# Ledger of designs, part 102: VHH binders against EKC/KEOPS complex subunit cgi121 (cgi121)

Target 1, 174 residues: EKC/KEOPS complex subunit cgi121 (cgi121), of Schizosaccharomyces pombe (q9p7j3)
Amino acid sequence: MILPLFPETQVHVFVYENVSNCAAIHEQLISQNPIYDYAFLDAATILYKKQVYSAIIRALEDRRDEQMKTKTIHSEVILSLSPKTEISSAFRQFSMTKKSKNIVVVKIDSKLTEEEEFERLDKLVEGNRVEFSDEELQKLIDFKVLKKNYKLDPSTLENPLASILSSIALRGYS
Key: E = the ipSAE of ESMFold2; O = the ipSAE of OpenDDE; V2 = 0.75 times the mean of E and O plus 0.25 times the DockQ between their complexes.

## First folded at step 13 (VHH)

Design qj63 (from qi3 with W105Y; framework vhh_6qgx_2; at its last look DockQ between E and O 0.92; V2 from the best seeds 0.00; counts 0 for: pae E 2.1 > 2)
Fold by OpenDDE, look of step 14:
Structure qj63 (fold): chain B 174 residues (1-174), chain A 123 residues (1-123)
Amino acid sequence: as target 1 above (174 residues)
Amino acid sequence: QVQLVESGGGLVQAGGSLRLSCAASGFTFSDYAMAWFRRAPGKEREFVAAITYTGSSTFYTDSVKGRFTISRDHAKNTVSLQMNSLRPEDTAVYYCAATYAWDYYTPRAYDYWGQGTRVTVSA
């Protein structure tokens, strides 16, 4: 897909459930295998499509403005999901772990169609692809983790999206 | 409380060897990648070497490849840097650091830092 604000950058987002080889994927990530050049997110931490898009947009803005805090655009996406400025904290909060079961995979600067990218990614991920939608994400979310990550309270639970987006947007301004 | 304590620095002649050690405490060592950075006089802190959470992979700056070896001991919660064929340009304060992330070359990615140990290589 193409984001209106960044027409020159192609982005793909995939959701997988019941992934059996997250530990193996994790090993490739920490080893910085270029074949695994994606942002692998724990789906338990993602509630909305707009949450993911907001993080992507922020990462792209950081890159555009030469203000990236991390080395890679995909790491910047992970950082951009977090209300915290610490990179390790963002990884701890949002990145796929060895124990993850459901994941959201983001590809920035793709040169392939969505279908072609899926074919490549499908060779790496052993799980079931589901639709990237709020409905599907809602099935995978861990609200306890979500509440913790964004410090949601009863007053903000009525509209968690607004709180999440605000946290993403205002990171570093508290 | 988190502590990273470096040791093993000192004065050595060019061509000599040193082994730096870093003892970690106060956090789950096995969850963190470990790295060595160094700061030479008048220069900025620079990446030297990193080792993954499990020790499965290592990374080095180009100038130390083939001469330095990073390793870790999970039983002892230590990370080491074997430095061989030392050169005067290796003179620096060497810092141990820990990160949960895998952005190894980015100083800001590291949550914990040691106080450093001085390495001086004479010509």
Scores: ipSAE 0.853, ipTM 0.914, lowest interface PAE 0.6, mean pLDDT 95
Fold by ESMFold2, look of step 14:
Structure qj63 (fold): chain B 174 residues (1-174), chain A 123 residues (1-123)
Amino acid sequence: as target 1 above (174 residues)
Amino acid sequence: QVQLVESGGGLVQAGGSLRLSCAASGFTFSDYAMAWFRRAPGKEREFVAAITYTGSSTFYTDSVKGRFTISRDHAKNTVSLQMNSLRPEDTAVYYCAATYAWDYYTPRAYDYWGQGTRVTVSA
């Protein structure tokens, strides 16, 4: 998939449900195994495709402008989902954990087709792939977590997209 | 109240050894990766070593590989840096730090910092 603002950057996004080996994947992430160079997100924190794309775009803009705050583009995606500037907090709130059940996986700068990248990723993840769509994401979201992460009140929960996207876009501009 | 307290710094001759220790309190130590950074006079804080929250992996800047060893003790809530074969260019203030993230090399990824302990290596 090609993002209009970054036409030379190939991005793939996958969604897995009922993942049984998140603890094993997490160990590989903390040990910096390059085979696991993806952004592994907890699907309980993701309601919209646009939420993920906005974080990817923000990370790519910061890389383009030499303003990245984290070591890798994939860790920058994790930070970019957060309304706050604190890296450790963003990882705590949005990254896959040992206890995660459903995940969203992002690969930026892929040199592979979507199917080739899936074949590689499927060797790492023990779970069921589902479509990256708002319909599937809505089945996996935890609204209590979403409300807490973005400080949504009852009025914003009826139209949460704009509030969430504003949080991602405006983080750190003061 | 989170607290990181470094100790073990001092003056040592080149070729000698020092062991730095960092006592941690006020947070769940076993959830955090720990690191050492250093700042030489007039320079920015730079990464020295890190250890994962489980202790399963360690990371080092190239100039200290083979000479420095980071370790952690979950029973005592401490992180140590064993520094062998010290050189004058290792002279710096050494800081202990903690993060929940696994972006170990980036100072701003760290939630908590100690006040530092001074290491001076004489020729």
Scores: ipSAE 0.476, ipTM 0.780, lowest interface PAE 2.1, mean pLDDT 91
Fold by ESMFold2-Fast, scan of step 13:
Structure qj63 (fold): chain B 174 residues (1-174), chain A 123 residues (1-123)
Amino acid sequence: as target 1 above (174 residues)
Amino acid sequence: QVQLVESGGGLVQAGGSLRLSCAASGFTFSDYAMAWFRRAPGKEREFVAAITYTGSSTFYTDSVKGRFTISRDHAKNTVSLQMNSLRPEDTAVYYCAATYAWDYYTPRAYDYWGQGTRVTVSA
């Protein structure tokens, strides 16, 4: 995918359900194995495609403006999902864990085509690939986790999109 | 509630050794990466060493690689830094820090910090 504001930046987003090897993947992530240079998110935290795209755009804006708070663009995506600029908290809130079952994987600045990234990632992830769509994401979300991460009250939980996008976009402007 | 308490600092001659310890309480120690940072007089905090929550991987700044060893003890909720072949330029206050993230070199990535322990290496 190509983002209108960043047309030279290649972006790929993958969704896997029923992943059986999250503990093994997590070990590679904490060891900073360069083969695993992706943003690995827990699908329990992602409700909309626009939520992921907003975090990607924010991370790319921060990179463009030389104000990234993390070492890598993929870590910046994880941070950018959080309404706060606390790196450790953002990883607790949004990154996959050894106990995750469903994951969303983001690749920025890929030197590979989407098909080549799928071939590579399918060797790393033991799960079922599903479409990156609002319909599929809504099957994997945990609303208790979403409510906690974005401080949603019951009135906004029925239609939380605007609140979530505002939280991502306005991080650092206050 | 959350507390990191460093110990083991002191005065040592160049070429000597010191072992720093950090006792952690008030959080789930086994889920956090642990690191040591240091701050020399008139300088910013710099990364020294880090260890993953599993203890399987360690990271070091180039200037201490081969001389310092970081380790952790899950049963005691402690992280240690064994410092060998100490140099005058290792003189600093050493801080223990904890993070859930795997962004080990970035001070901003750390949630919890100790108050520090002073290490002085004389020529």
Scores: ipSAE 0.789, ipTM 0.895, lowest interface PAE 0.6, mean pLDDT 91
ESMFold2 (binder alone), look of step 14: mean pLDDT 88; pTM 0.902

Design qj64 (from qi3 with W105Q; framework vhh_6qgx_2)
Fold by ESMFold2-Fast, scan of step 13:
Structure qj64 (fold): chain B 174 residues (1-174), chain A 123 residues (1-123)
Amino acid sequence: as target 1 above (174 residues)
Amino acid sequence: QVQLVESGGGLVQAGGSLRLSCAASGFTFSDYAMAWFRRAPGKEREFVAAITYTGSSTFYTDSVKGRFTISRDHAKNTVSLQMNSLRPEDTAVYYCAATYAWDYQTPRAYDYWGQGTRVTVSA
């Protein structure tokens, strides 16, 4: 995809369901294996494509402005999904875990095409690739997790998009 | 109530050894990476060493590689730093810290911090 404010930045987003090797992937992530330099998110936390895009845009804005809080752009994406500027908490809230079953994977600044990244990720992830679409994400979301992460009340849960996007954009101010 | 309590600091001569320990309580220790940071007089806090929550991987700043060893004991909820071949430039207050993230060198990435234990290395 091409982001209007960052037309030179290559961004790829992948969704996998029924992943059986999350524990093995998690071990590679905590060991900082450079082959796994992606943002690996638990799909239980992602409801909309715009949610992911907003976090990516915020991370890229912070990189442009030399205001990143983390060491890598992919860690900054994970942080940017959180309504608070608390790195450890953001990883606990949004990153995949050993118990995850469905994941969203973000790659920024890829030197590979989208299809080449798919080929690479398909070797790392033991699961079924699905389309990055609101319909597919809505099959994987855990609304109790979403509610807790964004502090949503019952009235907001019926149409949470604006609240989620506002939380990401106004992180640290609300 | 989360607590990280450091011990083992003191005064030692150059070439000597010290073992620092950090006792953790009030959180699920086995889910968190543990690290040691230090702050020398008049300087900023710097990363020293980290160990993953599984204990399978360790990370060190270049100046301590081969001299310091980080380890953890899940049964005792402790993380330790064995410091050998100490140098005057290792003089600092040493802090134990815990994070769920795998951004180990970033102080801001840590949820919990101990109060620190002082290490003084004389020439």
Scores: ipSAE 0.781, ipTM 0.891, lowest interface PAE 0.7, mean pLDDT 91

Design qj65 (from qi3 with W105N T106V; framework vhh_6qgx_2)
Fold by ESMFold2-Fast, scan of step 13:
Formats: structure tokens, C-alpha cells, sequence
Structure qj65 (fold): chain B 174 residues (1-174), chain A 123 residues (1-123)
């Protein structure tokens, strides 16, 4: 995909449901296996495509401005989903865990085509690939997790998009 | 609530050994990666070693590789750093730190820090 503010940056987002090997993937992530250089997110934390895009844009802005807080652009995406600027907390809130069932995977600066990236990632993830769409994401979300991560009250939870996007955009400023 | 308490520092002659320990409390130790950082007088904090929450993988800065060994004991909620073949340039305050993230060599990625233990290596 092409982002209007970063048209030269290659971005791919993949969604997998019913993943059976999350424990194996997590072991590769903590071991810093370079084959797994992606942002692996728990789909239980993602409600909208715009939520993921906003985090990607924020991470790319921080890289452009030489203000990244993490080591990789993919770690910066994970941090950027959080309303706070605490790296460890952001990983606890949004990254895939050993017990995850559904995941969202982000690749930035791929040197591969989208199809080649699909082929590579399909070998790493034992699950069913689904469309990156609001409809599919809303089947996978856990509203209790979303409420906790973004500090949503019951009234905001009925239409949380603006609150989530503001939290991502205003991270560290409010 | 959260505490990391280092011990085992001291004065040692070049070529000697020291074992540093860090006792963790107030969080789920088994879910966190543990690391050692050090700060020499007049210098910034630098990464020394890290161990994954499972203990399956370890990471070291090049200058200590082969001389230092990081390990953890889940039953005692401790992480240790065995320092062999010590050199004067290893003189520093050594800090224990904990993170849920896997950017192990990034100080900002760590939630919890100890107060440090002083290591002095005489020429």
C-alpha cells in the first residue's frame, strides 16, 4: 500500500485468524531472528484499519524527524499504537503473545513484492489469511482489551474511533 | 511495589572475577527479559548483556563476549552476571533492568531499573 504522506515507503499489512503456532513465532521474536522483522500485533487490540495506519504514519514521522524511541521501525509501530510513550508497556498491550489466536502483521520497507511477502509470511504463520478490512478486524477484536488499552468509558466504547485516533496522534502531548 | 536490587560489586584486580546478582520483586519475573547495563565515570549508560524471559537466548556487547555470562533463576527471581577475566575498562556501576519488549540494547525499552552496584578493576 501507498500512504499519501509517505508515497515512497512500501507498506504491507496482513491479517491471520486461527493461528496455531503463536508460541513458536513469539520465541523467534524474542530471539531477534531477522526473518521475523515485522510488527506482530495481537488482533484482539485492533478495531479499525485507520488505527493501524495512524500508528504506521506516526512511526514514519518519528523516523523522518529522527525521533524514534525504539531500535526498529516495526518496534516503533508497536509503540505508536499506545497512548503512552513507554516501550515495554506498549509491547505488553499490543504485541502478539504465546496465547494469541489472531494476528495483524505489518511490514515496512519491504524489498519484496506484496505477493513475495505473502509467500514468505505464509510459511511462518500457521493460520488462515483474511482481508485487511474493518469487517474482518471487527470479528477478531476483544472489546475488554481495547477498553483497557485506550482507557475508554462505556459511552466512548460505542463509537471509539475518534478517541483511538486522538490517542495515537497526541501520544506524549496530552 | 517493583524492586530490582543488585549485589556482588566490589574491588578486584585485573584478571579476576566477580559475580553480580539482581533480586527482582513486585512483578511477574518469568514474563520479563532481564539485562545488565553499565555506566563508567563520565560516560553514558551502555548495554552489557540480556537474557530472554525463557532463558533460551542471551545477548552480549562485543567487548564482554566470552568473558561474561548472564543467567537467571526463576525459582529465586534472580538474574546474575558472572564476570571473568576482568579488565580496568570494565570499571563501572552495573545496573539490572527489566523489559517486556525485545529491543534489549535500548535503555529506553526498560520499565524497571535497579540502583546499581559498583565494580572497580585495578590495573
Amino acid sequence: as target 1 above (174 residues)
Amino acid sequence: QVQLVESGGGLVQAGGSLRLSCAASGFTFSDYAMAWFRRAPGKEREFVAAITYTGSSTFYTDSVKGRFTISRDHAKNTVSLQMNSLRPEDTAVYYCAATYAWDYNVPRAYDYWGQGTRVTVSA
Scores: ipSAE 0.783, ipTM 0.894, lowest interface PAE 0.7, mean pLDDT 90

Design qj66 (from qi3 with W105D; framework vhh_6qgx_2)
Fold by ESMFold2-Fast, scan of step 13:
Structure qj66 (fold): chain B 174 residues (1-174), chain A 123 residues (1-123)
Amino acid sequence: as target 1 above (174 residues)
Amino acid sequence: QVQLVESGGGLVQAGGSLRLSCAASGFTFSDYAMAWFRRAPGKEREFVAAITYTGSSTFYTDSVKGRFTISRDHAKNTVSLQMNSLRPEDTAVYYCAATYAWDYDTPRAYDYWGQGTRVTVSA
């Protein structure tokens, strides 16, 4: 994908459904295995491509401005999805868990092509790749989780895009 | 209310040992990684050790590796730091902290903090 302010940054986003080894992946993430240096998100929390792109752009802006709050760019993506600047809470809200079944995986600064990253991820993830599209994401979202994470009420839940993007862009700022 | 209560600090001579304990209450302890940080007089808070929520992996700052051991007891909701071969430069207030994230050496990644226990190592 092409980011206007970051044209030299390689970004790949993958979506997997029916993943059977989330517990094993989670164990690798908490042990800080460098092979798993990706942002592994629970697809139950992601409704739009723009939601993921907004978090990526925010994370890259914070890195550019030397204002990252986390250790890695991938952790910064997880934080950037949250409407708050609380790192631990953001991981609870958006990162995959051992009980996840569908995941969104983000890779930033990849030196591999999209196809090469997919081949690598296919060895790590026991699931089926689907297109990164709003249509596919809508099949995997949990609206109760989305509502809770972004504090949406019934009036905003039917068209939440603007509220979600605003929460990401203005994360913890008044 | 969430509480992390440290104990076991004190005065000890160089080469001696201390065991710090942290009792956790008010949250699901078994879901959180636990860590110890320290702050020496006039310095910033620094990472000492961390243990994953499963207890399967531990992390240490280089200056304590081989001398300190972190462990946890899920039945008692406690995390402990066994400190051996203590040095004067280990003198600090030691803090227990909890996080769901896996950026263990980042203080800002921690949700919950204890009030600290003082360790003084005399030459």
Scores: ipSAE 0.756, ipTM 0.878, lowest interface PAE 0.8, mean pLDDT 90

Design qj67 (from qi3 with W105G; framework vhh_6qgx_2; at its last look DockQ between E and O 0.66; V2 from the best seeds 0.00; counts 0 for: pae O 4.6 > 2)
Fold by ESMFold2-Fast, scan of step 13:
Structure qj67 (fold): chain B 174 residues (1-174), chain A 123 residues (1-123)
Amino acid sequence: as target 1 above (174 residues)
Amino acid sequence: QVQLVESGGGLVQAGGSLRLSCAASGFTFSDYAMAWFRRAPGKEREFVAAITYTGSSTFYTDSVKGRFTISRDHAKNTVSLQMNSLRPEDTAVYYCAATYAWDYGTPRAYDYWGQGTRVTVSA
């Protein structure tokens, strides 16, 4: 994908369901294995493609402006999904865990093609690839998790997109 | 109430050793990475060492590699820092900290902090 504000930045997003090796992946992430330099998100937290893109754009803006709060662009994506600028809490809220079943994987600044990244990830992730689409994401979301992470009331839960995007865009600013 | 309580600081001659301990309570210790940071007089807090929640990996700042060893005991909810071959530049207040994130060198990534224990290394 090409982002209008960052046209030279390559972005790839992959969705996997029924992942059986999340504990092994998590072990590699906490060990900071460079082969796993991706943002690994729990699909239970992601409802829309625009939610992921908004976090990516915010992370890239913070990198451009030398305002990153984390050490890597992929960690900054995880932070950017959170309505607050609290790094540990953002990882607890949005990153995949050893108990995750479905994941969303983001790669920024890849020197590989989408097909090459897919072949690489297919060796790391033991699950079924599905299309990165609102339809597929809506099959994997946990609305209780979404409601808690974004502090949504029942009236916004049926159409939460604007509230989620606003939370991502306005985080860290009064 | 979350608490991290450091102990083991003191005065030591250059070349000596100290073992710092941190007792954790009030949170699920086994889910958190643990780290040691230090702050010398007039300086900012700097990263010293970290250990993953599983204990499978450890991380050190370059100036302490080979001299300091971080370890954890899940049964006792403690993290320890064994400091060998101490140098005057190791003089600082040492802080224990806990994080869920795997961004170990970033102070802002830590949820919980102890009050610190003072280490003084004389020349």
Scores: ipSAE 0.789, ipTM 0.896, lowest interface PAE 0.6, mean pLDDT 91
Fold by ESMFold2, look of step 14:
Structure qj67 (fold): chain B 174 residues (1-174), chain A 123 residues (1-123)
Amino acid sequence: as target 1 above (174 residues)
Amino acid sequence: QVQLVESGGGLVQAGGSLRLSCAASGFTFSDYAMAWFRRAPGKEREFVAAITYTGSSTFYTDSVKGRFTISRDHAKNTVSLQMNSLRPEDTAVYYCAATYAWDYGTPRAYDYWGQGTRVTVSA
């Protein structure tokens, strides 16, 4: 996928359910193995496609404007999901952990087609790919986690999208 | 209450060795990567070394690679920095820090910081 304001930046997003090897993947991430240069997100934290795209756009805007806070664009996506600027907290809240069961995987600056990137990623992830769609994401979300991460109350939980997107867009003034 | 307490700093002649230690309390030590940063007179903090929360990987700034060794002890909740072949340019206050992230060279990525221990390397 190509975003209108970033026409030379190819992005792919994949969703896996029932992943059996998150602990092994996590070890590779903390060791900074370049084969694992993706953003691995815990699907329990992701309710909407727009949530992920908004974080990607925010990360790309910060890169363009030389305002990135983290070393890689993929770690910047993790930070960009957070309503706050604290990097460690964003990783704790949104990244895949060794206990994760379902994941959303983002590749930015891909030089591969979606199918080619999938073939590469599928060698790393032991799980079942599902569609990147609001329908599938809603099956994987943990609403208690979502409420905590974005400080949603009962009124915003009925229509959380605007609150979540505002949190992503306004991060940087905390 | 989270605490990181450094020890082992002091005065040493060039070519000598020191071992810094950092005792951690008030958080789940085994969930955190640990790092050492240093601040030399008139300079900003710079990354020295980091170790993953499992201890499986270590990272070093170029100027200390081969001379410094970071290690951690999960039973004692400590991280150590063995500093060999010390040079006057290693003179700094050394800070222990902890992060859940794996962006090890970025000071802003760290949740917790120690007060620092001074290392002075005389010519």
Scores: ipSAE 0.598, ipTM 0.829, lowest interface PAE 1.6, mean pLDDT 91
Fold by OpenDDE, look of step 14:
Structure qj67 (fold): chain B 174 residues (1-174), chain A 123 residues (1-123)
Amino acid sequence: as target 1 above (174 residues)
Amino acid sequence: QVQLVESGGGLVQAGGSLRLSCAASGFTFSDYAMAWFRRAPGKEREFVAAITYTGSSTFYTDSVKGRFTISRDHAKNTVSLQMNSLRPEDTAVYYCAATYAWDYGTPRAYDYWGQGTRVTVSA
């Protein structure tokens, strides 16, 4: 997938449910194994495709502007999901943990087709791939976590997407 | 209530050894990767070594590879840094740090820091 604002950057997003080896993946991430050069998100924290895209765009903008706060573009995606500026907080809020069961995986700067990338990733993730759609994400979301992460209240629950996107966009401006 | 308390620093001659220890409390120790950083006089804080939350993997900055060994004890909630063949350039305040994240190259990714223990290596 090509984002209009970043035509030279190919992005792929995958969703896995019932992943059995999140702990092993997490260990590899902590060890910074280059084979695991992805953003691994906890699906329990993701409600909309646009939420993920917004974070990706924010991360790419940060990179473009040489304003990245993290070491890698993928970690910047994780940070960009958060309304908070603290890296560790963002990771705790949105990153896959060793206890995660469902994940969203983002690849930035892919040189492969979606299918080729999937084949590569499928060797790393022991789970079932599902469609990257709002419908599928809604099945995996933990609303309690979502509400906590974005401080959603009854007034914002009518349109949580707007609130989420605003939080992502306005991070660091509060 | 979160605390990381370093110990074991001191003065040592070049070629000597020290063992630093960090006692962690106030958080779920097993959920965090642990690391050692150091700050030499007039320099910025730099990464030294890290160990994953399970202890299955370790990694080091190039300048300490083969000389330093990081380890952790889950039963005691401690992380240690065995420093052998110490050099004057190893002189620094050594900090223990804990991270939930995997971006260990960024100090801001670490949730908790100790106050540091001073290591001085004389020529």
Scores: ipSAE 0.019, ipTM 0.451, lowest interface PAE 4.6, mean pLDDT 91
ESMFold2 (binder alone), look of step 14: mean pLDDT 86; pTM 0.881

Design qj68 (from qi3 with W105A; framework vhh_6qgx_2)
Fold by ESMFold2-Fast, scan of step 13:
Structure qj68 (fold): chain B 174 residues (1-174), chain A 123 residues (1-123)
Amino acid sequence: as target 1 above (174 residues)
Amino acid sequence: QVQLVESGGGLVQAGGSLRLSCAASGFTFSDYAMAWFRRAPGKEREFVAAITYTGSSTFYTDSVKGRFTISRDHAKNTVSLQMNSLRPEDTAVYYCAATYAWDYATPRAYDYWGQGTRVTVSA
């Protein structure tokens, strides 16, 4: 996938359901193992493809402008999903945990094709790959988690997309 | 109601040792990485050491490797920093901090901070 604002940046997004080794993956993430240099997100927090792309674009904008708040582009993606500029809170809200079952994995600056990244991830993730589509994401979302993360009331929950995208784009601004 | 309380600071001569302790309350300690930062007079806050929430991995700034050891006690909700072979340049206020993220050397990544304990190393 190419982004119009960042045509030179290679981006891949993968979705896995029924992952059995989240605890093992999480141990590698907290140990900062370079093999696991991806953004591992809990699929319970992601409702739309546009949600993920908006966070990626924000992270790339911050990198371009030398305004990253975190040490890696993948951590910046996790932060960019949050409506606030609070790194620890963003990880608690959006990152994969040892108890996760379904995950969204983002790779930025890949020098590999989508298929080659999938083959690499297949060795790390013990689960079933599904298409990165709104239909598949909507099967994995937890609306209680979504409401808490974006502070949605019942009226905004009927059409949350605009509120979510606004929260990502305007993070750090009142 | 979150509290991090440091203790163990003091005055020590170069080559001496101190053990700092931090008692944590008001959050799920076992889910958080713990770290020590320090700030010397007129300087910015700098990373010293961190330990993962499982205790399986530790991280240190280069200037303290081999001299300082970070550890944690899940039963007591404490994190400790054993400081050996102290140098005058180790003089600083030492802060305990907690984060859910694995961005350990970044001060902005920490949710909770203690008030600090002063360490003075005389030549």
Scores: ipSAE 0.756, ipTM 0.873, lowest interface PAE 0.7, mean pLDDT 90

Design qj69 (from qi3 with T106S; framework vhh_6qgx_2)
Fold by ESMFold2-Fast, scan of step 13:
Structure qj69 (fold): chain B 174 residues (1-174), chain A 123 residues (1-123)
Amino acid sequence: as target 1 above (174 residues)
Amino acid sequence: QVQLVESGGGLVQAGGSLRLSCAASGFTFSDYAMAWFRRAPGKEREFVAAITYTGSSTFYTDSVKGRFTISRDHAKNTVSLQMNSLRPEDTAVYYCAATYAWDYWSPRAYDYWGQGTRVTVSA
């Protein structure tokens, strides 16, 4: 995918359900294996496609402006999902864990086509690919996790999209 | 509440050894990566070493590779830094720090910091 504000930047987003090797993937991530240079997110934290794209745009804006807080663009995506600029907290809130079962994987600056990235990721991830769509994400979300991460009250929880996007874009709590 | 307490600093001659220890309390130690940073007098804080929460991988700044060894003990909630072949340029206050993230090189990535322990290496 091509983003209107960043037309030269290739972005791919993949969703896997029923992943059986999250512990093995997590070990590669903490060991900083360059083959795993992706943003691996827990699908329990993602409700909308726009939530992921908002975080990607924020990360790309910070890279363009030389204001990245983390060492890699993929770590910056994880940070950018958080309403605060606290790196450790953002990883705790949004990154996959050893116990994750469903994941969202983001690749920025790929020189590969989407099909080639699927072939590569299918060798790393032992799970079932599903469409990156609001309908599929709705099946994987944990609303308790979402509420806690974005500090949503009961009225906001019925239609949280605007609040989530404002939290990401404004870099503060809505 | 949350505390990281360093110990083991002191004065040593060039070529000598010191072992620093950091005792952690008030958080789930086994879920956090642990690191050592140092700050020389009048300088900025720099990364020294880190160990993953599992203890299976370690990271070092180039100037200490082969001389320093980081280790952790989950039963005792401690992280240690064994410093061998010390040089005058290793003189600094050494800080223990904890993070969930795997951005180990960035001071900004750390949730918790100790007060520091002073290491002085004489020529």
Scores: ipSAE 0.691, ipTM 0.840, lowest interface PAE 0.9, mean pLDDT 89

